VH-VL binders against q9nrl2r1430to1533. Designs and how they scored, part 185

Target 1, 104 residues: q9nrl2r1430to1533
Amino acid sequence: GGVHELSAFEQLVVELVRHDDSWPFLKLVSKIQVPDYYDIIKKPIALNIIREKVNKCEYKLASEFIDDIELMFSNCFEYNPRNTSEAKAGTRLQAFFHIQAQKL
Below, E stands for the ipSAE of ESMFold2; O stands for the ipSAE of OpenDDE; V2 stands for 0.75 times the mean of E and O plus 0.25 times the DockQ between their complexes.

## First folded at step 10 (VH-VL)

Design w76 (framework fv_nezutatug; at its last look DockQ between E and O 0.55; V2 from the best seeds 0.00; counts 0 for: pae E 3.7 > 2)
Fold by ESMFold2-Fast, scan of step 10:
Structure w76 (fold): chain C 104 residues (1-104), chain A 122 residues (1-122), chain B 107 residues (1-107)
Amino acid sequence: as target 1 above (104 residues)
Amino acid sequence: QVQLQESGPGLVKPSQTLSLTCTVSGGSIDSGYSWHWIRQHPGKGLEWIGSIYYSGRTDYNPSLKSLVTISADTSKNQFSLKLSSVTAADTAVYYCARGPYRGDWHYYMDVWGQGTTVTVSS
Amino acid sequence: DIQMTQSPSSVSASVGDRVTITCKASQSISSYVAWYQQKPGKAPEPLIYSASYLYSGVPSRFSGSGSGTDFTLTISSLQPEDFATYYCQQANSFPLTFGQGTKLEIK
């Protein structure tokens, strides 16, 4: 049940955080360093926020957890042009996530 | 599991507006995905009609000559297609679909509705 | 618009066979191609995105490869449930376009 589901979400988030391509996703984008980000991205999210939600038991369904991870990737691709290091890292990390998410 | 279901009239008369709705369950349309309409003419391949993103941004296939409007109602967890001035050439199976990652050009569809058949005839 | 051309238009095969389907883009699309499977009377099911990545739940006998203009979908050791029509789709630019489909039929 609940304990098993939370363990699975936490394990997956830890694997994402440890991945070489996680660097654009670890924390929210700085509004000081990237001032137009929050004008373009209306629902910001990052792995540290998702991990906190997992730890607080805020995900009641696997689909809610998956939706937040996908939102994180969608924000990356919406803001960053395809040829950027951020977009390339996002593409590789999302593929890794899709493989791991098969176990959810 | 996220599921999409199309609804709307199966028969539309020429020159009328076709209106279809896609109801999303098991997930929110306000979640960072893009939401798409695709159609398939009898015995033919797939044609992308257009999409709407959670930001409200829409993209349409230029071949439809500005006859298409896609809108979203987050309170009902639905998005809808209106195709004006229909002709027999608009007879097709209409699908709604979800795109999991999107920059301006990165639409892949990971979840599809079952499709709804629309016949345009007098 | 980017045209996607599939070959062959149809192929006949037996259970256990290896089948290859190709897709050519009229201009370079990097790796931004997806593959879908459609059975008669059913919606398309996603198989592959970004040329080579499998969607969750897709059997490992499906694989994709290619970059630029030439892409390939391979099904190793065909199963009875694999007989369907397969479509490629480019995601590089608007409008999104699909190949004409390849029908995989029982020999």
Scores: ipSAE 0.022, ipTM 0.694, lowest interface PAE 7.0, mean pLDDT 87
Fold by ESMFold2, look of step 11:
Structure w76 (fold): chain C 104 residues (1-104), chain A 122 residues (1-122), chain B 107 residues (1-107)
Amino acid sequence: as target 1 above (104 residues)
Amino acid sequence: QVQLQESGPGLVKPSQTLSLTCTVSGGSIDSGYSWHWIRQHPGKGLEWIGSIYYSGRTDYNPSLKSLVTISADTSKNQFSLKLSSVTAADTAVYYCARGPYRGDWHYYMDVWGQGTTVTVSS
Amino acid sequence: DIQMTQSPSSVSASVGDRVTITCKASQSISSYVAWYQQKPGKAPEPLIYSASYLYSGVPSRFSGSGSGTDFTLTISSLQPEDFATYYCQQANSFPLTFGQGTKLEIK
């Protein structure tokens, strides 16, 4: 909790969104464009949703915030084969996230 | 912090079904991790039995695949092992474990339960 | 199945010694190996993943190296709490497989 934790969550989300490899994660996957996605992924999440939760102070613990970010990456790796552009972007963004998360 | 606890009977007769449950606390089984069963034979090594993923996907050791079922109950935050037609060779300490997803698609166990001893004896 | 062969099966050493444990894979597994420490009556605990990356909280005297088929775990200066059994695990392909263990005993 506290004001400094909420500011740190916001800063981290902003850095993730600004990263070049954020493009698969900005918004939820379209069911129209990817019909089977929601048959496989039961807990969808994206950076726009996480950013709104930070802005509304819905994360009370750092672990709750970290869990949503890690879920976002796990969904990417569970749905996408390793050789896809989405999976490669996810790998690079996850590595960046782990570096930035050390500051929490 | 995530903690795992195995539960189930410690003694099972040959040809019966071994049934174990792993209870997860301090985290959710659908929080983007893989969940594993591993056993350790007396005075011998560790053997991976199989995994269930937060998505519901399963993978089993081919040496056991027709005998093993791993399932999850999200509402109880538990995952379970059933091993049918047991013999004395199934006597072991059984562990449940968590595996994080890594971008290189490789599975390492980063949290382990304390283990439960199962003896198969007539 | 990929077999993981550890050596030695046991090692006797003194506090302050440098100890090296090796693990050999039956085929190339790139860098996809983990190391675990297990004390008597307890579950294995993770030390290293992906050949050389230490988990948070693991003392810096532990290190891992290797690629392909040959991997090592090194303890640079043995401490009393390091007497345990050590296991390697390959993560390259299913089924996941473990080495048979190396028991580290006080001399």
Scores: ipSAE 0.268, ipTM 0.801, lowest interface PAE 3.7, mean pLDDT 90
Fold by OpenDDE, look of step 11:
Structure w76 (fold): chain C 104 residues (1-104), chain A 122 residues (1-122), chain B 107 residues (1-107)
Amino acid sequence: as target 1 above (104 residues)
Amino acid sequence: QVQLQESGPGLVKPSQTLSLTCTVSGGSIDSGYSWHWIRQHPGKGLEWIGSIYYSGRTDYNPSLKSLVTISADTSKNQFSLKLSSVTAADTAVYYCARGPYRGDWHYYMDVWGQGTTVTVSS
Amino acid sequence: DIQMTQSPSSVSASVGDRVTITCKASQSISSYVAWYQQKPGKAPEPLIYSASYLYSGVPSRFSGSGSGTDFTLTISSLQPEDFATYYCQQANSFPLTFGQGTKLEIK
């Protein structure tokens, strides 16, 4: 159970990272490039952080893993208007994730 | 799996305030989701009341905005609905629901509570 | 507000039938449409989001299509458990609005 879940989480993270629309999510937003980001987003997260948590076996339930992924997307949609490249990429990547997450 | 359960008085007198609470289990309301109140008048369709998001921001149906307040209590893993100055028109089954957080658009409800009936009567 | 006009309001069909329900938006809403199934005395359950994507666990006999203003929910081969009321919902803009519903009854 746990080993299979961990493997599934690892695989899904790899698929998300390799996706063409992953570029807004690969690492935490730079405070230098976006000075006001952390004034708005209180729970920052990115795929590299999620990958690290997976590697450390910090996710005991699939729901915990899914929640962090959803947090990642929600942060994107909170900060970026819908017509931005980031929001559009997030929309597509989230749709991909929702399909893949059905396998978890 | 996440579950939602509505609770509150099933009977409210006219002009009083309707108060409902949605208790979330199997997941945290302090996660990246949206949380919604929807109601269904007897024999009628569905009406969106309002939403509260993980950021604490709220959106309300303009037809009810002046009367509606939605709040969240992360310590109790609950979010609530208050509807003031109720009339018979507010008699309905009230549902709380969860959906992905999508900024200012693209909101769907993917998990629903069972619903609670509220009757407005003297 | 964006109005969602659902048709028909009711439909009678038999097991095995192909059933199509339509929803027309008062203005273009891109692909931001969801479909829900509601059985008597129960809460709505999600079927489709973004016009054509099935939620997990939804049978493949359900499908959704459309963009702009015209949307359809199709059940390719009706099963006994499919008799219920179906609702479309637009998610393009606030306030979120639903169709008036389509009651699918057994013939």
Scores: ipSAE 0.528, ipTM 0.877, lowest interface PAE 0.9, mean pLDDT 94
ESMFold2 (binder alone), look of step 11: mean pLDDT 92; pTM 0.945

Design w77 (framework fv_nezutatug)
Fold by ESMFold2-Fast, scan of step 10:
Structure w77 (fold): chain C 104 residues (1-104), chain A 122 residues (1-122), chain B 107 residues (1-107)
Amino acid sequence: as target 1 above (104 residues)
Amino acid sequence: QVQLQESGPGLVKPSQTLSLTCTVSGGSIDSGYSWHWIRQHPGKGLEWIGSIYYSGRTDYNPSLKSLVTISADTSKNQFSLKLSSVTAADTAVYYCARGPYRVDWHYYMDVWGQGTTVTVSS
Amino acid sequence: DIQMTQSPSSVSASVGDRVTITCKASQSISSYVAWYQQKPGKAPEPLIYSASYLYSGVPSRFSGSGSGTDFTLTISSLQPEDFATYYCQQANSFPLTFGQGTKLEIK
């Protein structure tokens, strides 16, 4: 807990944002570009929202932080067919996250 | 790396339909990017024609109205432009370009084809 | 439609000069502006996105600034390869629109 734990969340979010495969996850999916997304995905989330929650100290447990990131990947795989660049990027970024999350 | 290449007729007669194709290599058009057509009239600036997204959604410059159709063929990794009822004013270099995937419509073009010259003349 | 107006339309400069090109939007576009460089017979090359962020590989002598309606591209120490036409583009709303271009030529 405390300040050190919050710093760890911030560092991990920064590492995810900087990863080459973060592009599908940086912001919420546009309703203009993908009109059916919000009909399929009921709990949308993205790295900018997670980053804001970290900055506002809204995660009280590491499990809450991990759950939001896993929700982000789950949404990706639910909406995007497995052969898409989004799903492939999500697969690689999720593997990277699992390695980095061991530091939490 | 991703590369784009335009192809189509160099000469088109007035009132006919101009058809151009952009072939994408090193990446898939069925990926969260937007794909754009831009043209440049001789000695002048750039004009955005329209775009297509991986969802199949298209957006067109209203100044070109119902004259423009953009489509994608994911099996060939190509997207295409059709301009109907062309006039001499449609003489230009035509570029295809990629916009980076964004969850909003604020697109900047990061990869461009070399351009193909189209002359509309009788 | 949002109109983008560049000034000057042309500028003559010498190697080593500081060059400033401006772009004015007819309405507020926040920071949603890109800058491109085009050499004769070539496609445009991206320089800057979201007003101030350099694309990978763009020399640090290029910088962008501005928000709202007024935007600036600056080349701090002009090099021979920088003589080209420069275009701004707004990405705030459809249709996407470009400035008319600024031709940077040798003095």
Scores: ipSAE 0.000, ipTM 0.564, lowest interface PAE 14.6, mean pLDDT 85

Design w78 (framework fv_nezutatug)
Fold by ESMFold2-Fast, scan of step 10:
Structure w78 (fold): chain C 104 residues (1-104), chain A 122 residues (1-122), chain B 107 residues (1-107)
Amino acid sequence: as target 1 above (104 residues)
Amino acid sequence: QVQLQESGPGLVKPSQTLSLTCTVSGGSIDSGYSWHWIRQHPGKGLEWIGSIYYSGRTDYNPSLKSLVTISADTSKNQFSLKLSSVTAADTAVYYCARGPYRNDWHYYMDVWGQGTTVTVSS
Amino acid sequence: DIQMTQSPSSVSASVGDRVTITCKASQSISSYVAWYQQKPGKAPEPLIYSASYLYSGVPSRFSGSGSGTDFTLTISSLQPEDFATYYCQQANSFPLTFGQGTKLEIK
């Protein structure tokens, strides 16, 4: 990508990180604390990894950035039952993301 | 962990309908992922047949669209392929596979069944 | 339909070699390419998604690169268990299409 797209990705990641419901997504799930997570989730990702990729200019198109964010939410809903605080946080944060992503 | 298992007849007669079922365990087919059928002809590469989402949306390979139907049974956690009017050219190994969560996301298949061999012969 | 063409069709290499497999799309597909490994008698196993991202559990000797129409899969130090056929797949548009496959044989 262009400079505009890179700036927009950084702004959106910052908004996601600052959101009250970002806590399940800030960093990778601990294998020690949740040992079966990596048996179930084959493509782990978190906001800190996505932000690093933005900073390294690894996203060439908005669709690639959106794919990684959607993967993050997909992993949350795959692993966490719907009635968990993680799944509820994911549902709210994903809705926020969809509104913000319209700017991309 | 999510696992997929194909089942159906190994031998089908020409002009009949091929019916295959994919049973999903360790995850729900109504969880928002896309669910795919892919086949591999003897000694050849992979051919995508089609997909279904939890919403009921289906996408089919245009070369097969008049012949193919994919459906889901959420109560059994299964999705199925029907391919009508089969010929010897439909002899292949048939795989079911899981793709990404959303219909606006690109389709990479991250979990595959073991495959089931189907021979079309009189 | 987007056509995916792989080269070479087959390659023989020694353990420890660097192997590169190329995949070309008939039109631009951005980075929407996946790579799969298929061992004889087995289902394809995913290696890479979105051109360069490794799936969990895939050894770090595998890497992907490219954008637009030209993509490569690289194995930096070939191991005996890497004997397999490798496929690229475009995920840009329907129908989803695969390359013809590259058969990798260890000398």
Scores: ipSAE 0.000, ipTM 0.543, lowest interface PAE 16.6, mean pLDDT 85

Design w79 (framework fv_nezutatug)
Fold by ESMFold2-Fast, scan of step 10:
Formats: C-alpha cells, sequence, structure tokens
Structure w79 (fold): chain C 104 residues (1-104), chain A 122 residues (1-122), chain B 107 residues (1-107)
C-alpha cells in the first residue's frame, strides 16, 4: 500500500467506468429486475463497490484489487451466456483492464 | 505474484489412480478464476484435462470418460487431480494453470506451474 | 471437438526475420483463440489472447490477427530468445483444444 498505489487503483477504476463497455458493471444487479441472479451469483460485486473499497483504503496489495476486478468479470460470464451483449461487453472491458493493469 | 506448484508421485503403476496437487501462492483459488489441469505427452502437444471454478463447478475432457476428478480445498489453497485406471498412455508432464472464469467456455491460461513428470510403468 | 491445425509444422529463420505462423479451426470460433510459446523443458507461456490482445509483459514484436476460422501469429523482427515451439488454442467450446505446434528453428 501507499498513496501512489491508491492513486493508481482510483485512476484505473475511473478508466473502467468511462469505458463504453462498462454498462453491465457500474452497479449491482437489481433483485427486482433479475430475481434469480443472487441464487446463481454467490459473491456479487460491481465497480461502485470496488471504487468505495479503494476510497476506504481496503486494498493493501495490487493482487487484492485485481482479484475483485476479475471476480466482477467472472460473475458476468457465469450469469450471462457468451453470446449476450453483457458477455461481449465483459470480454472487451476485461481485455482493456489487462492492458491498463500492466502498470500496477 | 501468483505462483502454481504441482506435486505428486513421479511413478505410478498401471491400473492405479494418479493423484496430483496444485498449490497456489500469491492469490486465492476462491477469487473468481478458473483452475486447470493440462498434460503433455512425450514429444507431443498439449491436452486439456479439465477445470474447477471458485463456485465448485467442474468441467472435464470427454475423452477421459469419467476417469477424471478435480477437487479444490480452499482452506489449503490447493486444487487436485485424480485420474483412475492409468495406463502407459497417461505418461506425460502434468501442468496446473490459472485462467479467467467463463462458465460457457474457458478463456485462456495466464499462469502455469512448472510441470511434474509422471511415468506409468510397472 | 474443434480441431486446430497449425502451419507450418516447422520453420527455419534468422534473427531479424519476419515470421508468420497460421492456425486454422475446423469450425468458426469467432475471436476465441490464444497463442503460447514453449521452450524445451519449460511450461508454456501466454503470448496473445482473444486473437489479438497481447498478454502483459510480452514484447510488442508479437502480434495476432484473425477471426472465424483463420488466425495468424506474427513476430515482426525475430530475436534469439524467440526460437521455441508455438501453440494456438481455441476457447470457443469444450473441450479446449490446442494446435499441434510449430517449431521455430535457427536457419
Amino acid sequence: as target 1 above (104 residues)
Amino acid sequence: QVQLQESGPGLVKPSQTLSLTCTVSGGSIDSGYSWHWIRQHPGKGLEWIGSIYYSGRTDYNPSLKSLVTISADTSKNQFSLKLSSVTAADTAVYYCARGPYRPDWHYYMDVWGQGTTVTVSS
Amino acid sequence: DIQMTQSPSSVSASVGDRVTITCKASQSISSYVAWYQQKPGKAPEPLIYSASYLYSGVPSRFSGSGSGTDFTLTISSLQPEDFATYYCQQANSFPLTFGQGTKLEIK
């Protein structure tokens, strides 16, 4: 941890939020709109939660931050069939994340 | 960084069960990744054996016809392969690997163990 | 199962050469292909995923292209450390399958 690492996590989360393919990941899935989601996904997470964890200094290692981002993508791919717009957005955003994460 | 290390017997007798364990360090096996077993026969290419996910779900290569079992122990941060009724054809280098999680299809393996050589002979 | 066929099976080249390796899938796999490099006695190392995305830490001289059934790995200016065996892998459906490998040898 350090100020430099926290700044890097915040910058990366902002880059992800601004990306065109971030729409499935901005907030937790609505239980009202998708009632079976939480029966299938046991570890829900979204970019707003990850950003809050960054702001509260809950990530002490880059690996912890990366693990949460990868969990977010894993949940997307588990719930959404691969031919959906959600899964396609997730594939492109994950590739973008891997390029940006080279600097962590 | 995340590291994977295979362990198990180097020599197994025909008809016995091959048991291998992969120990993961620098990361958690319950963090949303897929965890894979791949083997390579002497002088040949790569063969995917199967995978396990953080949810406990497993996928196996149909060519192994119910001979394979993959399990995970999150308390030890390990996942394991059991291959029953081995023959000389199961002689290979066995690798464990990490990949992104996709339930409908496995993505790609970005971190690999060094491999462990298994010889099946009497 | 999806069969992955690489060509050539072996290629001889010199440092500084541009090298191209191709991989053909028996059915359409969209962009779900990865490329690996393997040196004797060592585990495969990832180079490219989703046909064209470079893994972290891989030199920019490596590039991938293609979609559907035809895929290409290119090394723009061959270096001494690049002499190895290269494998393509499809990730479109189970079981995951690899090409037979292309051995890149010193000319």
Scores: ipSAE 0.006, ipTM 0.637, lowest interface PAE 10.0, mean pLDDT 86

Design w8 (framework fv_nezutatug)
Fold by ESMFold2-Fast, scan of step 10:
Structure w8 (fold): chain C 104 residues (1-104), chain A 122 residues (1-122), chain B 107 residues (1-107)
Amino acid sequence: as target 1 above (104 residues)
Amino acid sequence: QVQLQESGPGLVKPSQTLSLTCTVSGGSIESGYSWHWIRQHPGKGLEWIGSIYYSGRTDYNPSLKSLVTISADTSKNQFSLKLSSVTAADTAVYYCARGPYRSDWHYYMDVWGQGTTVTVSS
Amino acid sequence: DIQMTQSPSSVSASVGDRVTITCKASQSISSYVAWYQQKPGKAPEPLIYSASYLYSGVPSRFSGSGSGTDFTLTISSLQPEDFATYYCQQANSFPLTFGQGTKLEIK
């Protein structure tokens, strides 16, 4: 990692946050709204957590940043069946991410 | 960048167990990806053997399910294939690969090892 | 198991040609198809995922299309380095299955 890579991570997170399909990923899933989520998902993560890690310079390598984004999508697909709005949003946002990650 | 490297014996005798290991560098096997074994028989196409996920879940090709075990060693950043009771039909190049995890069966392999040749012969 | 059938099994072409390879699934798989290129003695290299999205670094002359059961890989202007075997793979249903391969040879 370097300052150039950190700037690239910031730009990518901002682009993901702005995407129409980011709504399932902006913040951690609520225990009140989804009581069984944390019984199934053992490594929860969301875009606000990833953004905070970028801002604190916790990613030393591009692979570490990409791993956290992919974990976020993996959690979505593990919890949500294919026919849900969440899974459909995740599929589209992940495809967008893969295109944008070519900058890294 | 993430790299995968297969290792194991090049020659195995019929009826024995084939053991192969995939070493992952530049990334963690606990990172939300799926990790796959694929093989290619001489002069034939590709056959998916099975996968292991960051959650510990495994999926196996039903044609091989009674014969195959895939496991992970997170301390060594490795995942391994055991194929029991091998025959000459198991002679192939064996590849390990990484795939992003997707809902249901929507996964593709974006990083591949170079492959290791396994010959089953007496 | 979903059977993936490629056609043709081999095709001869010249540099600069437009080449199309097809892949048919035995049942609907939506858009969940990947394409791989394999050269002799080497591992398959990913080209396309979800029918039409190119992996990073793949030349723009490669394109994919299709949905349901019928899929195509197109090379718009064949280059010398493109002579290889191409495989499709379905990612819709367990187990994952590949086509038998299409060998692209010099005419």
Scores: ipSAE 0.012, ipTM 0.643, lowest interface PAE 8.7, mean pLDDT 86

Design w80 (framework fv_nezutatug)
Fold by ESMFold2-Fast, scan of step 10:
Structure w80 (fold): chain C 104 residues (1-104), chain A 122 residues (1-122), chain B 107 residues (1-107)
Amino acid sequence: as target 1 above (104 residues)
Amino acid sequence: QVQLQESGPGLVKPSQTLSLTCTVSGGSIDSGYSWHWIRQHPGKGLEWIGSIYYSGRTDYNPSLKSLVTISADTSKNQFSLKLSSVTAADTAVYYCARGPYRHDWHYYMDVWGQGTTVTVSS
Amino acid sequence: DIQMTQSPSSVSASVGDRVTITCKASQSISSYVAWYQQKPGKAPEPLIYSASYLYSGVPSRFSGSGSGTDFTLTISSLQPEDFATYYCQQANSFPLTFGQGTKLEIK
């Protein structure tokens, strides 16, 4: 709930952004670069949107923040085959997130 | 970790075609990354030459006009630069580099080769 | 093409100093700037992307700020390994363009 949880969300988003495996997740997937992405993924999200929601205090519960991060990973695994660099990056970053999220 | 290594001739004659190859190890060029060529003239800053993407799409610096071609050979895990009709102004250190592909088209290069020196001289 | 201009072209500093390097774009590039460090005879190494986000493993003494046309790289307490040339790069539009570089030298 309070100021500490909001600060913890921002700290965690910053750590995710700084992680070597964050590159598929920094911003919304470009429709120009990946034209079929939005035909497959109906609830797109990225770390820049999640960080904006944190800064605007839009997460009322830690579970809502965690749900948005998990949606981001779900979208990655839905669109990208398991053998791709995107899926491998997602797997490693999600594991890192699960360890850090234990502190929430 | 992913590593990039440039290879090619150290000396090229004016009017000939410069051919450079970047060999990628520790990762695949047919992944979601962009692959770039950048050069640095002696005592000067960096100049972006162009890029190739997982999809086979290429983007080139317009200042190089139609003189530049970038291609990929996924079987060898390599991408290559050809610069035609070279002059002394093409003398530089040439770098290959990796950038992201599957997020907003704003490219930052996170892995670089060590660079290869090319001198254009008769 | 978007021109990136760095200031100063060189700066002399001592270990422990706070150092600031500025980069100006000829047109608005939002936050789409990266910073690189290059040591003599070596390839550039990435420090910062999207104006303020540090790459993994980059020391926290490095920070970036700015938006629009004016961007700043700050080293809060200079270490011996920080003496190098620093480059900014805009990623707003093609062609990608770099600043001319700022050489950070021992005072």
Scores: ipSAE 0.000, ipTM 0.548, lowest interface PAE 15.1, mean pLDDT 85

Design w81 (framework fv_nezutatug)
Fold by ESMFold2-Fast, scan of step 10:
Structure w81 (fold): chain C 104 residues (1-104), chain A 122 residues (1-122), chain B 107 residues (1-107)
Amino acid sequence: as target 1 above (104 residues)
Amino acid sequence: QVQLQESGPGLVKPSQTLSLTCTVSGGSIDSGYSWHWIRQHPGKGLEWIGSIYYSGRTDYNPSLKSLVTISADTSKNQFSLKLSSVTAADTAVYYCARGPYRYDWHYYMDVWGQGTTVTVSS
Amino acid sequence: DIQMTQSPSSVSASVGDRVTITCKASQSISSYVAWYQQKPGKAPEPLIYSASYLYSGVPSRFSGSGSGTDFTLTISSLQPEDFATYYCQQANSFPLTFGQGTKLEIK
């Protein structure tokens, strides 16, 4: 008993996590490895946090879920210069997300 | 890019405890993922042994529950399997793997180690 | 425990063929099935999750379908690198269980 379909949010987060370009976004940036990150980024977020919120049913509207994903990309572009591997990965993953988000 | 690597003995005697370790690189075991042990017997398919989560929670295959222990060492970024009272039936290739953490048991495994062969023989 | 039964146990095919592998669950698992490809001496590689979603990097010739108890993996035009053993896995309930495997061999 108790079986249910995967939510659209869960399916999308899983697809993002499995994308080759997800590596900058899987978890919160380490302060030890990147000491100035939290001086620049005031609202840190990552796919593991977003996934936990999905699993706990914390998103009441699709717009709330989309806002958190977009915040994640915005943080990437704010911190990382355009020519970095992080910014390039973020650009490709965000484009992928926009295509998938049309299903929401 | 996350990579997993198994290590442990190639040969174990019957009745002894098998001890295997999985070293994770390119990502942290202290994350939103689940970490799994799976084995593959010669001539048989894959068998899920159990998992450990970032929260410290463990889940074991009921057929092995009294014999299996999975633990994690976040300082070394590794998790380990101990299987007690082994027999020839425990001869297998042992894999560690990563899966998404889910509250409802829906686990898929997206990254696998290369496997380590364990033979149980006198 | 949910038993996963694959058919056929082995299939011989030629490059360019359409190949279909079936997996049957002993109980309804909704769409919570994954498919893996394993080549000799190597670890399984994930192909599909939640019955029909392809993992990143998996060629589009692979597709999955099904719901409830009956699931199918299809390779639309077999390539030389596709000769391998394929496994289904249910992710609906614990313990996680796998099918016995289907060996795809050169005809």
Scores: ipSAE 0.000, ipTM 0.539, lowest interface PAE 16.9, mean pLDDT 84

Design w82 (framework fv_nezutatug)
Fold by ESMFold2-Fast, scan of step 10:
Structure w82 (fold): chain C 104 residues (1-104), chain A 122 residues (1-122), chain B 107 residues (1-107)
Amino acid sequence: as target 1 above (104 residues)
Amino acid sequence: QVQLQESGPGLVKPSQTLSLTCTVSGGSIDSGYSWHWIRQHPGKGLEWIGSIYYSGRTDYNPSLKSLVTISADTSKNQFSLKLSSVTAADTAVYYCARGPYRDSWHYYMDVWGQGTTVTVSS
Amino acid sequence: DIQMTQSPSSVSASVGDRVTITCKASQSISSYVAWYQQKPGKAPEPLIYSASYLYSGVPSRFSGSGSGTDFTLTISSLQPEDFATYYCQQANSFPLTFGQGTKLEIK
């Protein structure tokens, strides 16, 4: 397995990055733009970090990859009120992820 | 695969504190998932006790609030339940389970422990 | 608290039968309902989330429907491994609440 699993993770991350609703998740939240973010969010993560971990073969199980993606969404929902554009984007992208993740 | 395993005493005396631990393997409790305690009384349905998130935030069933404490130890990859002042009504099978974050519309518990039987009796 | 009421409490059926189990919520929960299967001596296993989406690996003979207050789980052609207790759960608000369960028994 590892090569086949790596290909699947890479493909899924690429699909997430290309999705219209990926904009809140592409890079770590800026402390300059959002000064209280790191007071609230203890484990920040973003798609660029997850993609780097995939490329370095740091995920040994599909569950570890899924956990990092879900952490990213959980951070979004914890920081952003439900009716914000960030939370709405996160809800749609998470639904897309769950459909794609069924192949893992 | 992610697996959950409950542990703790099977017999507790009335008025004592019930203490249970859930050990998680194959995944981290320090992830974005929520971690839950659910119980099932003999011959009856399921009752949600409460949950804890990686942030340390807890939610408790109001029917049990003031009696319940849920805590997490990320260094041991465990989360725990303490239920104080137990009575015979607390006799049940206790499960730990993994769920998503509270605002997810995909809210369901996808991984469950095998359950541990707790009898409250002298 | 949102109360979930299941009907029937038990149903006897034969392999090949179409089986329907219902849940009624005491207030609107949109589509935020999940269904679980529990076999004797085992933990519950997820079947359906958000009223109609099948959990990964669940056979297509299982389907869910409904919105608002009334929800249905259907097994289109009952198999021997389907004899179990089924529970619904609302995911709209805390506390999370379950139905009382429906026991599916061999006729």
Scores: ipSAE 0.000, ipTM 0.566, lowest interface PAE 15.1, mean pLDDT 85

